# VH-VL binders against q9umr5: the designs that were tried, part 67

Target 1, 268 residues: q9umr5
Amino acid sequence: SYKPVIVVHGLFDSSYSFRHLLEYINETHPGTVVTVLDLFDGRESLRPLWEQVQGFREAVVPIMAKAPQGVHLICYSQGGLVCRALLSVMDDHNVDSFISLSSPQMGQYGDTDYLKWLFPTSMRSNLYRICYSPWGQEFSICNYWHDPHHDDLYLNASSFLALINGERDHPNATVWRKNFLRVGHLVLIGGPDDGVITPWQSSFFGFYDANETVLEMEEQLVYLRDSFGLKTLLARGAIVRCPMAGISHTAWHSNRTLYETCIEPWLS
Below, E stands for the ipSAE of ESMFold2; O stands for the ipSAE of OpenDDE; V2 stands for 0.75 times the mean of E and O plus 0.25 times the DockQ between their complexes.

## First folded at step 3 (VH-VL)

Design e6 (framework fv_nofazinlimab; at its last look DockQ between E and O 0.02; V2 from the best seeds 0.00; counts 0 for: pae E 5.7 > 2, unsure alone 72.0 < 75, placed apart)
Fold by OpenDDE, look of step 3:
Structure e6 (fold): chain C 268 residues (1-268), chain A 123 residues (1-123), chain B 112 residues (1-112)
Amino acid sequence: as target 1 above (268 residues)
Amino acid sequence: QVQLVQSGAEVKKPGSSVKVSCKASGGTFSSYAISWVRQAPGQGLEYLGYIIPIFGTANYNEKFKGRVTITADKSTSTAYMELSSLRSEDTAVYYCARVSYGDYRSPEAFDIWGQGTMVTVSS
Amino acid sequence: DVVMTQSPLSLPVTLGQPASISCRSSQSLVYSEGNTYLNWFQQRPGQSPRRLIYKVSNRDSGVPDRFSGSGSGTDFTLKISRVEAEDVGVYYCMQGTHWPYTFGQGTKLEIK
């Protein structure tokens, strides 16, 4: 039998968005128990990410308990960060494949059409003023806002991303690293035509330097320092990178070719 | 000079709702949060919640258990605070305040307060 | 919720003399390195509150030099070097570090 699959949605999303994914899984892996978690849907996805992590943890714990052989996680967009944090705080998770589906794993510094309704005045350059405050950190978007021009503010004020990345020292860093390393495989999916994740390489732990040059995962301090286990995972062959062009952000979970190429191989 | 201008005094019956407006004049909502604070007669200040208009959602003090709704209209630079299921203890002056943020290296944070709106709840 | 405790609650002062108000929080207000979100507000009779100090010791624009804020962690102080007649009112401390944000009880400054 196939291991259960747990799906976590993204920002302003819901379980309905994953109807095609469910169809694909059912077709290729019949009998798979797939649970799409309907938590923090729509505007509620703006809640602080740690609050979301706690909510999703409560939901996944009973599922994991019923699946002693392990489970797979498919986590889309913002959900990918929630899942990474979840795996960091859980010392007893049994996740085989963690599939990060177009997630801003290294943060967001975007100014895209998708976000323009939120930032109509091109607030990318000034959002740090809001996000790196107690007021701003009450919203999920700010929890993984990563301004490369204000790295000091990010490192000191980010209440989520900087912590799960181990970029800011905290008493749980070692334990979180240990917990995260329990994952069997980390499958990173994303692509240049995403249009939302900015830069799109963030889905592969790449990100801007101070000059907004995109550096690869292996050039990031979190990798070099192995602050949360990326270097270790890579060394043992546990990281899979699956880039794909021609897919927009809202289509990652509904593309058959993407599913067959990047998702299906890791659901066995 | 930026100002926050609130709507006029309200007299309400218990169980009804009140909606107070707060219009920003001479400025924008883009880089600010709008907070709502109330003050019962002769009492201190109590934080109700705040909205970051650009995000389109608010954060609420759970003390009010879902009775407070804060919204913002960016097109009119107006924030709103609605309080439902009014009680006599909701009688207070309600203030809106704009919270400005600045870089910690060059702090320029400040806030501007509205003139207040008296809401009286009486049978 | 974080409890903010002010002392004294009543502060009679002679004109020209200094005044000091204490504010204690039930937990540390340190948010991030270099940032502690403790504010002081002044409310004159019949007026809206006015922020005097933000982040412990920074004066807002137009606030006279005779006002100063200090402190760290859980203990904070507002000082007025020379009290003037226009300083009559209620002063509040406020923490903006932990949601929900909370105010002190207020200190009523009066002239003797």
Scores: ipSAE 0.355, ipTM 0.745, lowest interface PAE 1.7, mean pLDDT 92
Fold by ESMFold2, look of step 3:
Structure e6 (fold): chain C 268 residues (1-268), chain A 123 residues (1-123), chain B 112 residues (1-112)
Amino acid sequence: as target 1 above (268 residues)
Amino acid sequence: QVQLVQSGAEVKKPGSSVKVSCKASGGTFSSYAISWVRQAPGQGLEYLGYIIPIFGTANYNEKFKGRVTITADKSTSTAYMELSSLRSEDTAVYYCARVSYGDYRSPEAFDIWGQGTMVTVSS
Amino acid sequence: DVVMTQSPLSLPVTLGQPASISCRSSQSLVYSEGNTYLNWFQQRPGQSPRRLIYKVSNRDSGVPDRFSGSGSGTDFTLKISRVEAEDVGVYYCMQGTHWPYTFGQGTKLEIK
């Protein structure tokens, strides 16, 4: 039988957004138990990411306990950061495939509709003044804001992304790396026509240098130092990169070709 | 469905201040933007600013900066707009507004309006 | 601030005939990801405004399909295919792309 699948949604999202993905799973892998977690939906997706991680942790524990052979995670957009943090903080997770659907894994540095609504007088070049304040870190969007022109502020102020990336020393870094490395496969999905994730290569652990030139995952310091296990996972053949052009940010979970190519093979 | 109920009409002297309340009922409050718009007699609509209560900060039209204060009380599901140093040209109906339903609760998406609060400034 | 210019400002129409209201912005209203935050409101005499159209062409629930919105960039139009007596009032366009948000001057629709 197929392992249970747990779905974690993104910013301003709801469980209904995944109806097509559920249909694809039911058609191709009948009998799969799929749970779309309905926590922090819509407006609640702006709560601090550590609050979201705690709530999702409480929800996944009983599902994992009932499936000793393992589970899969499908995590969309902001939800992919929640899931990566879960893999780090849970000593006893049994996740086989972590499927990251267009998630800003190395952060976000782009003007989006969400930023327009939260900070209407700001643009990406000056948003660091808001996001790298204690007040700004109370919003999930700012928890993964990554301004390549203000690295010292990012490293000092980030309450979430710099910690889970191991970019700042903390007492749990070794344990979090050990826990993350228990995952069977890391499946990275994204593409150039996403339109929201900026740079889109953040979904593949790429990101801007100070000149806004994208450095790929293997050129990142966190990879080279193996801060949270990326180099180790790649060396094991556990990282799957599945880029696909022509898909907008809101369409990743409703495209059948994307599902069949990038998701289905990993839902054992 | 959310309904917005505003405080009653006010008559004020120049130089004083007024505080208009806007109570939301029938839905969640803290994540939704509450926008404030005014309409002078026989005139069009003018946007004052908004607050998203969960964020704790307000954004103001620069035209009114220094005179307008927008706040929210999450425990009573009530937003407030206070206008100080009143002038006769501040005579207007003041509205609060927000979105009724959807996945996105943005300040420009308002479709539900309060009944309006007439503020008259005269000596 | 983005200036929103409506035309005409006064629109007398014969009952049962079409009506068209133009709205022009001083700046493109397209935001990232292609969204265009142009709304239309109706204010009937003695009432609070009511939204008819959002994001250029999307009709709100309960708005009759004789109302339609169109346009792009800086030029937008509200059309009423067959004016009814209840359509009397003032119509405003509003842009929500650029802070601060701004309204057009209003178009007063009256039955001849």
Scores: ipSAE 0.085, ipTM 0.589, lowest interface PAE 5.7, mean pLDDT 89
ESMFold2 (binder alone), look of step 3: mean pLDDT 86; pTM 0.879

Design e7 (framework fv_nofazinlimab; at its last look DockQ between E and O 0.04; V2 from the best seeds 0.00; counts 0 for: pae E 5.3 > 2, unsure alone 74.6 < 75, placed apart)
Fold by ESMFold2, look of step 3:
Structure e7 (fold): chain C 268 residues (1-268), chain A 123 residues (1-123), chain B 112 residues (1-112)
Amino acid sequence: as target 1 above (268 residues)
Amino acid sequence: QVQLVQSGAEVKKPGSSVKVSCKASGGTFTNYAISWVRQAPGQGLEYLGYIIPIFGTANYNEKFKGRVTITADKSTSTAYMELSSLRSEDTAVYYCARVSYGDYRSPEAFDIWGQGTMVTVSS
Amino acid sequence: DVVMTQSPLSLPVTLGQPASISCRSSQSLVYSDGNTYLNWFQQRPGQSPRRLIYKVSNRDSGVPDRFSGSGSGTDFTLKISRVEAEDVGVYYCMQGTHWPYTFGQGTKLEIK
C-alpha cells in the first residue's frame, strides 16, 4: 500500500551504505518495496553524470511501470543530481516525492579530503583548470564543479550542471522543465555541519556569488527566470525544506531523527 | 586486521629495474590507498607515490616520475612498485603502507606498514 | 615541495626525563577543509615505522599518553613527558597537506 522507494547513492558509495535507512523504512512503513540501485558504485561513480543518468534511467523504468500510482526517490549527495536530471529527461516519470538528501544541487566549490586525494596538486581556486576542460568533464565531480570566480568558463564548459539548470541555451530546455515539473514534491535536506557539500546551502539551491556570499534559492537567477521550474514548484507548494544541524555528510542516511523529521512524512 | 606482506630482498645492477610486491590480507583491498615510501641506509623516509586500486591510476612524487610505476591487481589483493633505470642511490628499503581503518581513501593516513623490501643496487 | 625541518637531529636523553622534538614546515599545513595533516612516526631499531600522532595532536590507539603533539600553522612539537627504554629510535614528522607529501629528516632519540 506504500509507494515503492528507489534509492540512488552518491560518490564512492554502494548499496550497503543505506542499510540503516532500509531498517527505518521497514519499521515505519512495513511492506514498502525499497530498491537501492547498485549501479555506478565505487570508482564507477566518477563516470560522466550523463552516463549515470542513462544507466539509472534504464533501471528505474521497470520499477515505475509496476507502480502506476507513483514512486518516491531518495537520492543522496551526487545521486541527487542524477535524480534531478532523470526527472528532466523522462517525459513519463511518475515520481511523487523526490527526496534530495544533502545533494550539491547548485554545484560544489569546496576542497574536501576526497578532492585532496583525487586531485592532490589542486585546490578549489585552481581546480577550474582541470574541470572546465573536455578531459575534466569526463569526471562526475567536474560535471557539477561550480567556481563562482570563473562563471564564463563554467557556463561554456559545463556539460551537465549548466544544462540541467537552464543556465546555457540548449534545445531541450523547455521539454526538460516540463518533465521536471511533473514531480509531486521536491524535499530538500541538508545542514550546516555536513562538512562536504560546499556551500552546504547548495542542497537547498543556494550558492555563492562572486564574493563568496551565499545567495539563497529565491535570489538565484535560475529561480528568478524559472529556468527549470523552481519558482513554479514553490508557488505550487511543492518544495519542502528540511534543514538539520549536527549531521556529517556520511551520516544523513543513518540518523533516525533526520529520517523521522525529514524523510518519513513523505513516504506515502 | 589487515597485514601487508612484501616480496623478498633483491640485488640489482645499475640501469636495470626492480618490481616490489605488497600483498594485503585480512581485509578489504580495492578502496584503500596503498602508499610507497623508501629509506636509504642510515637516511630518512621519502614518499614515492600511491595508488587507490579501485581507480587503477597512481599519483607519483615528481622526483620519480618517468622511473616509477605503481600498479595494483585486485584479483590477488597485491600492489606493485616498479623502479626503472636504477642507480646506486636507489639502494633502500622500500615499504608499502595503508590505513588500518577509518578514512580508507586518504594516502597520507597510513598506520599499517609492510615489513620492507631491501633493494641493493651495486655494480 | 614543502620542506619539513626537525630539531634536534640527535637527541640524547636521560631515562625518565622529558624529551621535545620540533618540526617546522616551509608552508602552512592547514588544508582548505580546516584540517592540519601533520603526523608523527616512530621507527624503533630494526622495525618498520609506526604512527604515533595524526592531525597534530591525536594519539593512535595503543600509544602511551606520555606522548603528546601540539602546534599549528608551520610549527609543531612532539613531547615525551618521561622517556622510557623502549622509546629509543628515530622520530619523523610528516605533512600530508601539500602534494607531494614529505617527511622531516628524523630525530634520533638515544638513552644517555
Scores: ipSAE 0.126, ipTM 0.601, lowest interface PAE 5.3, mean pLDDT 89
Fold by OpenDDE, look of step 3:
Structure e7 (fold): chain C 268 residues (1-268), chain A 123 residues (1-123), chain B 112 residues (1-112)
Amino acid sequence: as target 1 above (268 residues)
Amino acid sequence: QVQLVQSGAEVKKPGSSVKVSCKASGGTFTNYAISWVRQAPGQGLEYLGYIIPIFGTANYNEKFKGRVTITADKSTSTAYMELSSLRSEDTAVYYCARVSYGDYRSPEAFDIWGQGTMVTVSS
Amino acid sequence: DVVMTQSPLSLPVTLGQPASISCRSSQSLVYSDGNTYLNWFQQRPGQSPRRLIYKVSNRDSGVPDRFSGSGSGTDFTLKISRVEAEDVGVYYCMQGTHWPYTFGQGTKLEIK
């Protein structure tokens, strides 16, 4: 039988958004038990990510316990960060494939139409003034805001991304790395036509330098220092990069070709 | 000179709702949060919640969650606090305050308060 | 919720003499960024609160230098080197580290 699949949604999403994905999985992997977690839906997805991690942890623990052979995670957009953190704090998870579906794994520094509807009067260059404060960090968006022009503020004030990345020293860094490395495969999915994740390479742990030049995963300090295990995972062939063009952010979970190419191979 | 100007005093019946406004004069809501704090007569200060106007969503003290709604109109630089299902213990002066965030390297945090709005709940 | 405890609650002071107010939090107020978001507010009779100090020891603009804040972790102090008549009012400490943010009970400063 196929391993159970757990789906974690993104910002402002609900289980309804994944109806096509469920259909695809059912067609290609009949009998698969798929659970889309209906937690922190809609505006509740703006809650602090650590709060979300705790909530999702409570939901996945029973599922994992009933699946001793392991489970697969499909985590979309913001959900990808939640899942990575989840796998970092859980010392007993049994995740085989962690599928990061167009997630801002290295953070967000965008000024897209998608973000403008959320904060239309904001300027990308000034959001650091709000996000890197206790007030701002009470919102999920700020938990992974990564301003390359204010990296020092990010490193010191980010209460989520900087920690799970191991970019700021903390007592749990070693343990979190060990826990995360329990994953069988890390499948990174994203593409240049996403339109939301900025830069889109963030889905592959690429990101801006101080001049807003995009550097690849292998050029990032988190990789070079193996702060949370990326270098180790790559070395043992556990990282899969699946870029695809022509897919907008809200279509990643509803594209059949994408599913067959980037998701399906890792559900066995 | 930035000021917060609140709406006038309110007298309400138990079970009704009140909506207090807070308009920024001489400035904008950009890069600021608007907090709401109340003070019952002769008592201390109690934090209700705050809104980051550009986000369009608020963070609430769970004590008041479900009864308090904080909103902001960026076009008019006005924040609102609505409290429903009013009780006698909701009688208080309600304040709005603008919170400015400091930079880690150059802290410039400051707080500007409105003049307060007296809300009296009585049968 | 974090409990903020002030002492004393009543503070009679002679003009020209120093005053000291203590504020204790039920848990550390050090945030992840290393800052401690402890504020002091002054509320004169019939007026809105006014912030005097932010992040333990930083004076807001226009605040006289006779006001000073100190402390760390869970213990904080507001000092007035020479009390003036205009200092009459209620003083509050407030933590902005842990949501929901909370205030102390207030200390009423009066002139003897």
Scores: ipSAE 0.508, ipTM 0.795, lowest interface PAE 1.4, mean pLDDT 92
ESMFold2 (binder alone), look of step 3: mean pLDDT 87; pTM 0.883

Design e8 (framework fv_nofazinlimab; at its last look DockQ between E and O 0.06; V2 from the best seeds 0.00; counts 0 for: pae E 14.8 > 2, placed apart)
Fold by OpenDDE, look of step 3:
Structure e8 (fold): chain C 268 residues (1-268), chain A 123 residues (1-123), chain B 112 residues (1-112)
Amino acid sequence: as target 1 above (268 residues)
Amino acid sequence: QVQLVQSGAEVKKPGSSVKVSCKASGGTFSSYAISWVRQAPGQGLEYLGYIIPIFGTANYNEKFKGRVTITADKSTSTAYMELSSLRSEDTAVYYCARVSYGDYRSPEAFDIWGQGTMVTVSS
Amino acid sequence: DVVMTQSPLSLPVTLGQPASISCRSSQSLVYSDGNTYLNWFQQRPGQSPRRLIYKVSNRDSGVPDRFSGSGSGTDFTLKISRVEAEDVGVYYCMQGYHWPYTFGQGTKLEIK
């Protein structure tokens, strides 16, 4: 029998978005129990990410308990960050494959057509003024806003991303790393034509330097310092990178080719 | 000179709803939050919630248990506060305020308040 | 919720004399960025509140030098070096760290 699959949606999303994914899984892995968590849907996805982590934790714990052989996580967009945090705070999770589906794993800094209504170009450069405050951190978007021009503010004020990345020292860093390393495989999916995740390499833990040059995962301090286990995971062959071009952000969960190439192999 | 201009006084029956507007004049909502605070007669200040207009959603004081709705129209630079299921204890002056955030090393931190809107709830 | 406690609640002052208002928070207001999110507001009779001080000790634009804020952690003070007639009103401290944000009870400053 196939391990259960838990799906976590992204920003302004809902379970309805994953109808095609469910179809694909049912066709290729018949009998798989797939649970799409309908928590923090729509505008509620703007709630603080730690609040979301707690909510999703309450939902997944019973599922994991009923699946002693393990479960797979498919976490889309913002959901990928929620899942990574979830795996960091849970000392007893049994996740085999953690599939990060076009997630801003190293944060977001950019305005695209999809997000222009939230982040007009004229506001992107000033968003740090709001996001890196107690007020801004009450919104999920700000929880993973990563302004490369204000790294000091990011490191000190980010209440979510900087912590799960181990970029800011905190008492739980060692334990969170240990917990996260319980994952069997980390499958990173994304691509250059995403149009939302900025830079798109963030889905692979790449990100801007101070000159907005994109550096790869292996060049990031979080990797070099192994602050939350990326270096360790890579060393033991537990990281899978699956880039794909020609897929827009809202299509990652509804593309058959992407599913067969990047998702299906890790559901067995 | 940036100003917040609120709508006029309201008299409402218990159980009804009131919607107060707050229009920014001489400025924008960019990089600011709009807060709503009320003050009952002879009493102190109470925070209702705030909105970051560019996000399109608000943060609410749970004390009001879903009775408060804060919205913003960026095209008109106007914020709104709607309070439903009105009670006599909701009688108060309602204020909007623009709160500026910034790096502590920057001089941009300040707030501007509206003139207040008196809402009277009486049978 | 974080409780803000002001003292005194009534403050009669002679013109030209100094005034001091205390504010205590039930929790620390020091954020991870190193800032302390404590504000002071003035509300003159019949007017809207006006922020005087932000982040403990920073004066807003147009606020006279006779106003000063100090403190750390959970204990804060607003001082007026020489009280003037226009200073009559109610003063509030406010914490802007822990949601929901909360105000002190207010201190009513009057001239003797």
Scores: ipSAE 0.420, ipTM 0.773, lowest interface PAE 1.6, mean pLDDT 92
Fold by ESMFold2, look of step 3:
Structure e8 (fold): chain C 268 residues (1-268), chain A 123 residues (1-123), chain B 112 residues (1-112)
Amino acid sequence: as target 1 above (268 residues)
Amino acid sequence: QVQLVQSGAEVKKPGSSVKVSCKASGGTFSSYAISWVRQAPGQGLEYLGYIIPIFGTANYNEKFKGRVTITADKSTSTAYMELSSLRSEDTAVYYCARVSYGDYRSPEAFDIWGQGTMVTVSS
Amino acid sequence: DVVMTQSPLSLPVTLGQPASISCRSSQSLVYSDGNTYLNWFQQRPGQSPRRLIYKVSNRDSGVPDRFSGSGSGTDFTLKISRVEAEDVGVYYCMQGYHWPYTFGQGTKLEIK
């Protein structure tokens, strides 16, 4: 039998958004137990990511307990950051494949329709004034806002991303790295035509330098210092990079070719 | 360097109101929380509320919410605290405060204080 | 409201000797981000308060290294390794997680 699959949604998602992904899994892996977690849906997805991590942690415990052989995570967009934090804070997780589906793993620095809905008068160049404030950090999108031109503010103000990346000292850094390294595979999915994740290479742990030139994962300080285990995972052969062109942000979980190429092989 | 300069001392009658100003200079104003804290003579510190001027929305300690109004004028980099229906127990030094550098995760992280404004309420 | 309880309320100390101030919170101050939102402030006679320590153990800019903070959860300590004359004043702990934010009663440090 196949390991259970847990799906963690993104910003303003619902379980209906994943209906095609569920169909693909049922067709190729009949009998697989798939759970799309129904916490923090819609507007509730704007709550602080640490609140979401706590709620999702409570929801996954019974699922993991029923599956001692392991589970898989498919985590979409903002959900991929929730899942990475889960892997760090849970010393007892049994996740084999962590499938990160177009997630802003190194942060976001782009004007999007979601961002304009939330902050209609702001542009990416001035959002650091909002996001790097205590009030701004109460919104999930600000928890992973990463302004490459204000790295000092990011490092001091980020309550989430700078911590799970190990970019700021904290007492749990060593334990979080140990826990994260228990994962069997890290599957990174994304592409240049996403249109929301900015830079799209954030889905592969790439990000802008101060000149807005994209540095790839292996050029990032968090990789070079192995602050949360990326270098160790890559050396172990546990990181799979699966880029695909021609897919917009809302279509990642409804593209059969993407599923067959990037997701299906990892649903053992 | 960032500096907060408050308006001068006030003497008021019970039942009236007072408005204390807090002008920021030497730094960015609009996205940083301006907090208000008071200290009655010989007593400890009490948090009233804060405002983040770019949003214009203030958050109040429920103890004071019905009587306190916190506002900001971004064009002059000035925050205001107005306390109405004054009582003798409102006699205190009123401080404004903010962070000097970007720890935006909490308004309580303030490291810069105004000089304080004495408000005396007596008949 | 979260109650912050300091001990002692009055602390006479000999110059050059260590001092220790305790602060207890009625609720945990650990947020889901892994941070603990406990701050320490000093108020010298006739002056505005100033921040000494934020998030339990981080010294603010310009604070001497003889000041240190420690603790976890609900129990916290401010230590001065050797008290100097300039340290006279009132010390407050403050929690910054549960709205409304609240201060301890204050600990008056005096040279004896």
Scores: ipSAE 0.005, ipTM 0.393, lowest interface PAE 14.8, mean pLDDT 87
ESMFold2 (binder alone), look of step 3: mean pLDDT 90; pTM 0.926

